# VH-VL binders against q9h9l3, part 317

Target 1, 176 residues: q9h9l3
Amino acid sequence: PRKMVAIDCEMVGTGPKGHVSSLARCSIVNYNGDVLYDEYILPPCHIVDYRTRWSGIRKQHMVNATPFKIARGQILKILTGKIVVGHAIHNDFKALQYFHPKSLTRDTSHIPPLNRKADCPENATMSLKHLTKKLLNRDIQVGKSGHSSVEDAQATMELYKLVEVEWEEHLARNPP
Key: E = the ipSAE of ESMFold2; O = the ipSAE of OpenDDE; V2 = 0.75 times the mean of E and O plus 0.25 times the DockQ between their complexes.

## First folded at step 16 (VH-VL)

Design Eb17 (framework fv_unasnemab; at its last look DockQ between E and O 0.68; V2 from the best seeds 0.00; counts 0 for: loop humanness VH .291 < .308, pae E 4.6 > 2)
Fold by ESMFold2, look of step 16:
Structure Eb17 (fold): chain C 176 residues (1-176), chain A 122 residues (1-122), chain B 107 residues (1-107)
Amino acid sequence: as target 1 above (176 residues)
Amino acid sequence: EVQLVESGGGLVQPGRSLRLSCTASGFTFEWHYMDWVRQAPGKGLEWVAEIRNKFNSHTTYYADSVKGRFTISRDDSKSIVYLQMNSLRTEDTALYYCARDEFDSGYYFDYWGKGTTVTVSS
Amino acid sequence: DIQMTQSPSSVSASVGDRVTITCRASQGISSYLNWYQQKPGKAPKLLIYDASDLQSGVPSRFSGSGSGTDFTLTISSLQPEDFASYFCQQANSFPRTFGGGTKVEME
């Protein structure tokens, strides 16, 4: 069977007024939540806004960060051929300048059975923090130091496991 | 392409120490878990220790039979895994293999060295 | 510790025979079960990982099945190069544990 990983990214602001989101950290975990990859990444453009309160990225993290081109190559090697799980994962792929095959992509922000399990509207886009609290009885993204992409990737995988059997059957019947 | 070469085995008396080394090449060493597995003469395989990658803080795990006596460590800059074996006993006599754990597809030992022999006898 | 009970401990067989080796875990290990082949004087070689996935370069006459506690390795038509010892190994929990081995010998 296909192997499954979960990914989460942290972004910083680049471009005019720091409004462009550029990749500055990427974490990938396996099915059991063990970390396959976790690197700080130096964007190819000037960082205008580190967004530290949400991203957790500080200037010191960029000093020895892996250049974007190199990091992208490393990350894509890990993702190739795998089912990739994420939350609002299109933002992560956009920051990677890459789009994974739809048939191998799972987005926990858009799985109706998962929302139903959380007593949320089936077509609503729910935050990872809220789904994790509701369904796993865990608090993530706690404190003022910003989000942890490792923690978020691990939570995303655990959420997907709650609906994995049902959703994989659905996708087998309804190939993208 | 992938190569694992163990060294440091030998004949020692009970209660003494040895350090084994495993030199790795042909892969991204710092991303992999590394293990030691041993095989006593004419016997089966016994897992000894595992050290995880840099992303998992080089966390270590040991078989109960060696816990407190053996220490697994790694130097990612040199691509070397070590096994420090203290307070050796006759039951530690075995061929010691270094193995790579290809953990992103599952947890399994996909490459093994030829092993280095440790003999503990008085 | 998860004890792995492998049976039989040895089997005498001829080229062309079907050989089935079983491995039972003392508690559930999902599909975290690997199979290795070892020929005399050589290091073990991975055959099957995650209970049923064939390692690259391993002939299709080898197959694995099972989940939970009961697992099998099958050689559908034994070849001369398949006379060896076979070990199962669980990777669900620490410590990693191997079965006692099965020696497949020429009759």
Scores: ipSAE 0.264, ipTM 0.763, lowest interface PAE 4.6, mean pLDDT 92
Fold by OpenDDE, look of step 16:
Structure Eb17 (fold): chain C 176 residues (1-176), chain A 122 residues (1-122), chain B 107 residues (1-107)
Amino acid sequence: as target 1 above (176 residues)
Amino acid sequence: EVQLVESGGGLVQPGRSLRLSCTASGFTFEWHYMDWVRQAPGKGLEWVAEIRNKFNSHTTYYADSVKGRFTISRDDSKSIVYLQMNSLRTEDTALYYCARDEFDSGYYFDYWGKGTTVTVSS
Amino acid sequence: DIQMTQSPSSVSASVGDRVTITCRASQGISSYLNWYQQKPGKAPKLLIYDASDLQSGVPSRFSGSGSGTDFTLTISSLQPEDFASYFCQQANSFPRTFGGGTKVEME
């Protein structure tokens, strides 16, 4: 089905010692990779660690960032009723303080046929970067500027499309 | 309530220019693609141009019939989409609709304005 | 460009009749096909999107089917307010293109 979106979030560190992962950016793309949503998000708590090396988030991005509560409402509106594709998506949902129905969730980090296609152990957790390189012959998350959540979401969607037919059939026979 | 209101239509001579505006309200304008669709008198619908949202770099697309002559643009701060029409021709005579493009599940025009009439005549 | 061939160009029908309109694309457009209704002096109104999804607020007597190149709009039981023109539109590629339209008239 085409009524699906892919999501990728970037998180910063809040709380004591910055160990709490708080949503700081969220990107959502449709089945064709067009960007439906891409906003910087302001956590409700003080940011201790921007984790810029990985997140790509800088202090300047928070100046006009969308408050978390508002952003969460916007994002949930987009996700409602759709199949949501992500990589290690439980982290994204956790940061969003939202959990999408399991039957409507697709996690590319837990799709054995995808790993098999990439000549990886079916039960291993492979990185998005690795799978994208292996299956799409594309380099993502390159450089020291941090990840691009849009790029990652697009890659996630493309990866899923490679196994969509067989995986959807599998899920139909084995509902979560 | 979603509303689209076109303006700027009128009577012009061939070769002249005209600028159409469409003012949007009732939704998050900056998130949506916006399109212009025209309808010549007694004829069918013809897609004219599309401008995408800020997330997609405001990328624009045009029908071959208007390429190089028309320019679609938008001001997200004002919730307005424009259609700059240069070098107008008699065949450009039509009612011009502004339409909101929904693209979360397919691509379709779910809201339309009432249109503004453009007449090109010598 | 993708040409959309819509048929018939016109149809005469009575209230209660089943009306079927077809749209054929010159090449595969997956399910990126939309149907619009237009009444005289009014802007088009979205009826069906993505080939078969009913737009919110549209009566259930309207339905869409098809994929690839052949699509159908069906009005199960024509109502007085349904006399209008109908257009299909592909959203698979640019330029976006519309069918020639079908005018549903009172018999």
Scores: ipSAE 0.879, ipTM 0.939, lowest interface PAE 0.5, mean pLDDT 96
ESMFold2 (binder alone), look of step 16: mean pLDDT 93; pTM 0.948

Design Eb18 (framework fv_unasnemab; at its last look DockQ between E and O 0.81; V2 from the best seeds 0.81)
Fold by OpenDDE, look of step 16:
Structure Eb18 (fold): chain C 176 residues (1-176), chain A 122 residues (1-122), chain B 107 residues (1-107)
Amino acid sequence: as target 1 above (176 residues)
Amino acid sequence: EVQLVESGGGLVQPGRSLRLSCTASGFTFDYHYMDWVRQAPGKGLEWVAEIRNKFNSHTTYYAESVKGRFTISRDDSKSIVYLQMNSLRTEDTALYYCARDEFDSGYYFDYWGKGTTVTVSS
Amino acid sequence: DIQMTQSPSSVSASVGDRVTITCRASQGISSYLNWYQQKPGKAPKLLIYDASDLQSGVPSRFSGSGSGTDFTLTISSLQPEDFASYFCQQANSFPRTFGGGTKVEME
């Protein structure tokens, strides 16, 4: 249970029309919410859209950003062998061009007991912001400055901890 | 290879100051918490202080026995952690270890230096 | 502060013996308990972390168990190089605290 980390990534738009989501920031926290990793990351391709209002990423953040290949190596080293918790985590893994084993992945956007606790339909996909407000009575992603991936990762971990026992039991009976 | 090398120990009189240094190599220093642990002659281990990494605002923690007298700090650009010891007392006499704190799965000191000796005597 | 009571303070044993060291916390520390080995004139060495996880490179004859307040370090078959002092350490809260130590010496 201690071998658990939560991850949240911010992406910018690359490609001809900025439709390709490229990793620009990654934050990882441990079970207690301590930050293991939080770096700006430089995509290999030219950034067309910083998506600042959502990502919080600005051009100035890319000046000393860690090159993607280097960052990816650093991140994978942290994730290896761990249970990785995230919200809609498939997007994060896609941006990382890495896929963690399903048996070691926990996606808080697809945990029915979590939705139940929040008085939401069990099969609905709820936002991290909504679940955090309902279950933790905390506001995240406030303002127009963009998201804080550290804050989001911490919230994700705290949400998962609310249902950890029953969900882990469920997974043990129903391995993915 | 991870290496931690302490320096700065010596013989001082009570009330004096001393600054210890620990130079780290072989790992990403600025990602890790760093701690000082001391061991009085023939005694057990005593945790002294911790400084967290840049992601956690370099937050510091101290043992009550040294609070207000010792200051832990770090220079990530040089991979060095320091322990400024003021108002030294005879009971501060010990071998001082620098330790790397791993905190991705629990919190533990996975690497230690060889230590530097501090002797406080009149 | 969390007090760590370690027992015994010393134990005499022979090569091949099973050695058990106990550490009790004054309050619950979950699994945030680590074990270190220290040989004379040397720095401590991490053996077990998070109560039961074996540090890389440590022989499998070392094992840790327990949670909450009671923890145990076991050496299944003592080897000559295992004669040393052993310390438990809680990492649940500040200040971090160590047990008093156990000296494993040759009978």
Scores: ipSAE 0.852, ipTM 0.931, lowest interface PAE 0.6, mean pLDDT 96
Fold by ESMFold2, look of step 16:
Structure Eb18 (fold): chain C 176 residues (1-176), chain A 122 residues (1-122), chain B 107 residues (1-107)
Amino acid sequence: as target 1 above (176 residues)
Amino acid sequence: EVQLVESGGGLVQPGRSLRLSCTASGFTFDYHYMDWVRQAPGKGLEWVAEIRNKFNSHTTYYAESVKGRFTISRDDSKSIVYLQMNSLRTEDTALYYCARDEFDSGYYFDYWGKGTTVTVSS
Amino acid sequence: DIQMTQSPSSVSASVGDRVTITCRASQGISSYLNWYQQKPGKAPKLLIYDASDLQSGVPSRFSGSGSGTDFTLTISSLQPEDFASYFCQQANSFPRTFGGGTKVEME
């Protein structure tokens, strides 16, 4: 069978008025939640807004952060050829300047059987925090010190496992 | 380019201690799990210990036969894995391999050193 | 502990033969089964991980199959460099355990 990993990223603001989202942290976990990668990443452009309340990124994290080009190479080596699970994963891929094959992409924000298990509308876009609370009885993203991308990637993998058999069979019959 | 070089083996009497080292190069050492596996002369392979990467708190695991006597540790700044072996017994006599443990899918030992020999004998 | 029973203990074969080695786990291990080759005086070399995934640089004449408790390593057409010992190893749970080995010898 195909190898499967989960990813979550944190972004900071670059460009005019800090409106551009640039990658500043990436975490990748295996099927069992073991952490394959967790690094702070230095964007190629000046950071205008650390977005710390959500990103958890502070100036001190950037002092020894891995330059974006090097980090991107490390991350893509891990992702290539694998089923990649994420939540609203298009944002993560955009920050990586990367397109992963749709047939190998799993987005927990867009899985109708997962929403159904949470007693949510099947076609709604549900937050990771909401799904994790409903289905795993766990609180994530608590407080205002920022998200943990490791915690979020692990939660994303556990959520996918709840529907993995059903959804993989669905995708096999209905290729994207 | 990946290299694992074990050292610190030797001949020692029962009840004494040895410390094995494994020097790693050619890969991102602090991202990998590292294991020790031993092979007694003319025998099969026996897993000894595992130490996980920096992202997983360097958590350690041991075979029951060595628990309480052996300690695995690592120094990521030097790319070295250690095996401190205390209260050695004759049944610890083996060639000790250092192995790189990949965990992107399952768990498997994709690179091995040449090993260092430990002989425990009166 | 999960016991890994490997058979046969040895095989006599000629170049070009199909060789099959089996490995049985005492408990279910899903697909967490690896195969290693070891030549005399050398360290083990990974051939197959996750029951059926071929390690980079390993010739396609090697294949693995199975899940649960019963696993097979197959060499479709034996080559001179394939005379060696072969070991299975489970990675489902601690302690990691190896089979007793299979020696593939020239007839």
Scores: ipSAE 0.777, ipTM 0.895, lowest interface PAE 1.0, mean pLDDT 93
ESMFold2 (binder alone), look of step 16: mean pLDDT 93; pTM 0.942

Design Eb19 (framework fv_unasnemab; at its last look DockQ between E and O 0.77; V2 from the best seeds 0.00; counts 0 for: pae E 6.4 > 2)
Fold by OpenDDE, look of step 16:
Structure Eb19 (fold): chain C 176 residues (1-176), chain A 122 residues (1-122), chain B 107 residues (1-107)
Amino acid sequence: as target 1 above (176 residues)
Amino acid sequence: EVQLVESGGGLVQPGRSLRLSCTASGFTFEYHYMDWVRQAPGKGLEWVAEIRNKFNSHTTYYAESVKGRFTISRDDSKSIVYLQMNSLRTEDTALYYCARDLFDSGYYFDYWGKGTTVTVSS
Amino acid sequence: DIQMTQSPSSVSASVGDRVTITCRASQGISSYLNWYQQKPGKAPKLLIYDASDLQSGVPSRFSGSGSGTDFTLTISSLQPEDFASYFCQQANSFPRTFGGGTKVEME
């Protein structure tokens, strides 16, 4: 149970029209919310769209950003062997160009008991912001400065902890 | 290879000050918590202080026995953690270990230095 | 503060013996309990973390169990190199605190 971390990534737009989502920040927290990792990351390709209003990423953050290949190595080292919790985590893994074992992955956007607890349809995909407000009575992603990946990762971990026992039991009976 | 090397120990009189240093190598120092643990001659281990990493605002924690007298700090650019010891007392006499604190799965000291000896005597 | 009561303070044993060391916390510490080995003139060495996780490179004859307040370190078959002092340590709250230690010596 302690061998668990939560991850949240921010992406910028690369490619001809900025439609490619490239990793620009990654935050990882432990079970207690302590920050294990939080770095700005420099994509290998030219950034076309910083997506600042959502990502919080600005040009100045890329000046001393960690090159993607280096960051990826650092992040994978942290994630290896851990249960990784995230929200819509497939996007984070895609940006990382890494896929964690399904049996060790927990996606809070696809946990029916969590939605039920929040009085939401069990099969609906709810936002992290909504679930956090409903279940933790906390506001995240507030303002126009963009998201805080640390805050989001911490919220994700807290949400999962609410349903950890029953969900882990469910997964034990129904391995992915 | 992870290495921690303490220095700065010595013989001092009560009331004096001493600064210990621990130089780290073989890992990304700035990502890790660092702790000081001491061991009086023939006695057990006593936790002294902890300083957290840059992601956690370098927050510090101290044992009650050293609060207000000792200060833990770090220079990530040099991979060094310090322990400034003021108003030293005879009971501060001990071998002082620097330890790397992992916190990805629990909180534990996975690497220790060889220690540096501090002797406080009149 | 959380007091860690470690027992026994010393134990005499022979090679091949099963050795059990107990650590009791004055209050619940979940699984935030670590075990260290210390040989004379040497720094402590991590054996077990998070109550039962074996540190890399540590022989499998070492094992940890327990949660809450009662914890146990077990050496299934004592080897010559295992004669040393052992310490438990809680990491649930500050200040971090250690047990008084157990010296495993040759019978």
Scores: ipSAE 0.917, ipTM 0.951, lowest interface PAE 0.5, mean pLDDT 96
Fold by ESMFold2, look of step 16:
Order: C-alpha cells, then sequence, then structure tokens
Structure Eb19 (fold): chain C 176 residues (1-176), chain A 122 residues (1-122), chain B 107 residues (1-107)
C-alpha cells in the first residue's frame, strides 16, 4: 500500500481581469491530519484579485511568501509516489501546473459512495463544506474572511477515510 | 547529504543540568519533526522527546520518565534542536541520539546522529 | 504506554539462513510499526517502516509483515553484514516505544 496525503490550495486571480487562478497557499497533511506543508506562495504573475472572501489571501501574506517555482518543487517532492486526496483536486493540480497519475488521485467531490453516505445524488459534485457538515458534523469555511487550507485538507482526509476501504477496493477492481 | 551532529554531553553529578544540541544540515529542517532517543550502556533504545515542525507550532511530547525535567526546543533559523536536561539522575546515563522524524505514515526515524554521551554519577 | 515485546532476545545463525524476529504490541497499533538495525558502536538504521515498507537502499532480503499486535521481520537469506541487533518501534501513540531488541549472532 502506497502512502496517502491530502492537499488543499488557495488561489488568487491573475491574468486578464483576474480570471486566471494562481496558487497563493498550499497545505498538505498526512493520513492522521498532521501538517506536512503549509506555505503562502508568491505567484509568478501580478495579482489582480486576491479573492480574499474565499482564499483568505491578503497583500501582507505575499510579502514573505515562497516564490512559486521553489514552492512547486517542495510540494511535488511531497506528492511524488503518493496517493493524493483532494476536493475538486483538478483545480489544485492546475494551479500547481502538474499532473498526478490518475491511479494515485482521489477526489472527494467525485466519490459516489461518499455522496451516498451524505444522502446526496451519487454523481453530483458536492461542496467540501456540505459534505463535512453532513458527515463529520463540523462547520468549516465559516464567515467571509476566507478558507483555511489546513482545515480544508484535514477535513478532506477525514471524509476520504469514511469510504477508503470500499473505494480502494472498487478502484482495484476497476482501474482508472 | 543529511547530517545530524549532537554535542553537549559529558560527566555530571546527580541533580545537575546539561543542554544537548543537535545541528542539522542537508534538508529543510523547519519542515521536519525532530526527536531525541537514548540508549543506556548495553541496553535497548528509549524514546525521550519529540518536537514538531513550524506548521504544528513546535508542539512537544515527552517520555514519562523525563517529563517535567527535560525540555526539547528548536531554533529553525539555525537548524538546531536542543534538549535541556534538568535534575539529572543516574538513570539518565546514556548515549543520546538526535533523530529526524519523517511522518507521512508510521512516524519513523529515517536519519540518526552518532549521539553524545551523558554520564550521571556521584 | 504500549509495551513492545520482541522475541527471541538472541539468535545464532549462519550465512544463508532465514531469520525471523517477532514483535508483539500490548495494544493494537494498526500498521504503525518500524524496524531498525543497529551494528555495534553505530547509530540505528531504519529498515522497515509502516510494518512492511522497505526504506530506500535496504536490500530486498529484508521484509516486514503484520498488523494490529503481531509483527514479523524476516531476513530471507542472512548475509555477513546482517549480524547486528534489530529493534521494533511503535508510532501509534505517545510515548513512542521500542522493543527490547534481538541480537543476530554468527553461529
Amino acid sequence: as target 1 above (176 residues)
Amino acid sequence: EVQLVESGGGLVQPGRSLRLSCTASGFTFEYHYMDWVRQAPGKGLEWVAEIRNKFNSHTTYYAESVKGRFTISRDDSKSIVYLQMNSLRTEDTALYYCARDLFDSGYYFDYWGKGTTVTVSS
Amino acid sequence: DIQMTQSPSSVSASVGDRVTITCRASQGISSYLNWYQQKPGKAPKLLIYDASDLQSGVPSRFSGSGSGTDFTLTISSLQPEDFASYFCQQANSFPRTFGGGTKVEME
């Protein structure tokens, strides 16, 4: 069995009209929820929209942030060879400019047994906040001051654990 | 090349204090948990203390035999982990190893220093 | 505290022998068990982590198995450099605890 980590990223708006999502924070936790990595990251492009209401990123966070190229190297070192769990994880990989093997990727926004446990349509895309409240009885992403990527990564790992045995067996029988 | 170098050991009488240092190089020190493990002469290994990384607020854990007497700390800017040992007892006589803790699964000690000897005798 | 009981405390063996060392935890520790090798006058060296995962650079003749309370380290064909002491260590809970060790000696 491969080692497992969970990742969550916060993005800011760059490019024309701030529509490009660029990495500004990344948190990685292990199976037990211990933090392996948590850094603010300076995008290589000018920040047009901090998206603070959701990202929690403010200008002061960028003053001493780790440059994207360096942070990406650190993050990819941690992810290599591991099963990586995330929520809508394709957005995190896009922001990292990285492809993780599909066979080693777990996306809690697209796990039918997890949706079923939450009494939600099996093929619907469910928010992390909604799943966490229904299945873990926890409120995350509270208020309008932005998300905590540490909190979100930890919640994502706990959600995956609820279906880990069933889903890993399913994937073994139905390789992606 | 990962390197851990312990120092500060010596001969001391019971009730006295010593401070051990472990200087780390070759890795991103502030991302790792660091531990002290000791080995009494001719005996097995005993875990002493752990200090977690900057992302976990340097939270500390101690073996019951040293709790209240020993304090683990770290200086991430200098890549040094410390063990302050107060109220030393003859039972604390051991070779003290500094170890790097890689905690993705199993929380294992993947690199060890050569150790520094602490001898507590009257 | 989780007590780790290793057996045997010592084993005499020859090059080429299969050597089996066991480690028993006083409580369930899932797979959070590591194995270390220690040669005289040297620091311990990690061999196996998470019960069965081989550390980088460790020969494939070493293997680990087990889950829960009962764990085994196996050396499939003993080599001259394998004469050493071996320790198990649990990382399920604090305090981290080690087994008493097993000394593998030349027959």
Scores: ipSAE 0.072, ipTM 0.695, lowest interface PAE 6.4, mean pLDDT 91
ESMFold2 (binder alone), look of step 16: mean pLDDT 93; pTM 0.943

Design Eb2 (framework fv_unasnemab; at its last look DockQ between E and O 0.82; V2 from the best seeds 0.00; counts 0 for: pae E 2.2 > 2)
Fold by ESMFold2, look of step 16:
Structure Eb2 (fold): chain C 176 residues (1-176), chain A 122 residues (1-122), chain B 107 residues (1-107)
Amino acid sequence: as target 1 above (176 residues)
Amino acid sequence: EVQLVESGGGLVQPGRSLRLSCTASGFTFEYHYMDWVRQAPGKGLEWVAEIRNKFNSHTTYYAESVKGRFTISRDDSKSIVYLQMNSLRTEDTALYYCARDEFDSGYYFDYWGKGTTVTVSS
Amino acid sequence: DIQMTQSPSSVSASVGDRVTITCRASQGISSYLNWYQQKPGKAPKLLIYDASDLQSGVPSRFSGSGSGTDFTLTISSLQPEDFASYFCQQANSYPRTFGGGTKVEME
């Protein structure tokens, strides 16, 4: 449906020993994969560990990054009232300091029909990379320069479309 | 307040060129797709061209009637969208509107300028 | 290209009348259908997007319906300010295409 978006975030390490995950990039795509939002975000706390090998975030990205409070406002305006699709999406919402209504949340890491299509145990937690390769015949997160949140959000939307009819019907029968 | 202001229209002979500009304000211009739509005197609306936002590589699309002759472009730092119109023909005579294209829950022109008139005649 | 056939081309009506305008696409466009109003000498104004969603500030007497190929715009009780031309537009595919328009005139 056109009232559905997919989100993916990249985090850096803040707090003691860099163990706190703080938002440093967010990408949002519409149902057709067109990019609604893709900005680098400056955390309100000192960055201890850029986590570049996985996050793709480097110091130069932070020079002109959007401050967290401004970016959060922009992002929440896009998410409000929409079905939001993500992969392990609780981490993204935690980094945003936000809780989206469960009835409007879809998490591709926890959809039994999607695992079934991938010939995986229905209640297993599968990585986005694995599901994308198996179900879409596409390689994402290639190389050692970090993930692309645009690429990941687009893949997440396409994965959800594979089970959208079945899963939306299931949720209608079994409201969260 | 969202505002779109077109300029650069005028009277021109067939085969000549003209460049239209549309200056935008009141919104985050670089996040939006932008389109040109034209209306010949006493006729209906005809979509001309679209340019996508910075996140979608500024990809461009054209109506068949203008492909190869018109070029849409944008300058996000100035919040301006352009339409370069080459090899003009009399059938290009129209009022040219600049429109903002929203694409969150569909694709629709939610804001329009007042238009700028292009007259192609010998 | 997707052709949009709009009917009627004109209608004469009185204040208070119910007015229905139809739009047919030459192939399926899902719900990617928009409606615009245009008054003489003015730019078009968005009324309805995604077939049935009302744009902010548009009175509730306007409604849209349909999916696939057949769509309608309804004005439940015509007001003096509603005498104008109305255009449908598909956004399913490039090129974006408009219907030929419907002129709503005072009897």
Scores: ipSAE 0.561, ipTM 0.860, lowest interface PAE 2.2, mean pLDDT 93
Fold by OpenDDE, look of step 16:
Structure Eb2 (fold): chain C 176 residues (1-176), chain A 122 residues (1-122), chain B 107 residues (1-107)
Amino acid sequence: as target 1 above (176 residues)
Amino acid sequence: EVQLVESGGGLVQPGRSLRLSCTASGFTFEYHYMDWVRQAPGKGLEWVAEIRNKFNSHTTYYAESVKGRFTISRDDSKSIVYLQMNSLRTEDTALYYCARDEFDSGYYFDYWGKGTTVTVSS
Amino acid sequence: DIQMTQSPSSVSASVGDRVTITCRASQGISSYLNWYQQKPGKAPKLLIYDASDLQSGVPSRFSGSGSGTDFTLTISSLQPEDFASYFCQQANSYPRTFGGGTKVEME
């Protein structure tokens, strides 16, 4: 079905020693990869670690960032009723302090047919970067500027589309 | 409540220019694609142009009939989409609708303005 | 360009009748097909999007079906307020294109 979106979030470190992962950017794309949402988000707590190497988030991005509560409302509005595709998506939902229905969630890090297609162990957790390279022959998350959540969300959607038919059939027979 | 209000229509001679405006309210304007659709008197609907949102680089698309003559643009800070119409022709005579494009599940025009009339005549 | 052939161009019907309008695309458009209703002197109104999804607030007597190239709009039981023009529109590719329209008139 085309009633699905892909999501990818970037998190920064808050709390003591920056060990709390707080949402700092969220990107959502539709089935065709068009960007529905892509905003920097201001955590409610002081940022201790921007994790720039991975997140790509810098202090300057927080100057006009959308407050978390507002962003959360915007994001949830987009996600409601949709099949949500993500990679290791439990982290994104955790950062959003929101949990999408399991029956409407697709995690590309836990799709055995996808791993099989990539010649990886079916029960292994492979990185988005690895799967994207193997199956889409595309390099993502390159350089030192950090991840692009839009790029990652688009890659996630494309990966899922490779196994959509068989996986949806599987889920229909085996509802979560 | 979502509202779209077109303005700028009028009577002009061929070869002249006209700029239409559409003021949006009741939703997060900057997140949506915006389109112009026109309808000649007693005729069907014709898509004219589209401008995408800020996340998609405000990319624009045009009908062949208006390429090189019309320019769609937007001011997200004012929630306005524009249609600059140059080198107008008699066949451009129509009621011009502004429409909000929803693209989370398919691509469709879920809200329309009441339109503004453009008449090109000698 | 994708041409949308809509039929019939007009149909006379009575209240309570089942009305069927068809739209054919010159090439496959998947499910990217929308239906709009337009009453005289009014702007178009979205009825159905993505071939079969009913827009919020639209009566359930309206339904859409089809995929690929052939699509159908059905009004199960025509009501007085349903006399209007109807247009299909493909959103698969640019330029976006509309069908020629179908006018549903009172018999």
Scores: ipSAE 0.916, ipTM 0.951, lowest interface PAE 0.5, mean pLDDT 96
ESMFold2 (binder alone), look of step 16: mean pLDDT 93; pTM 0.953

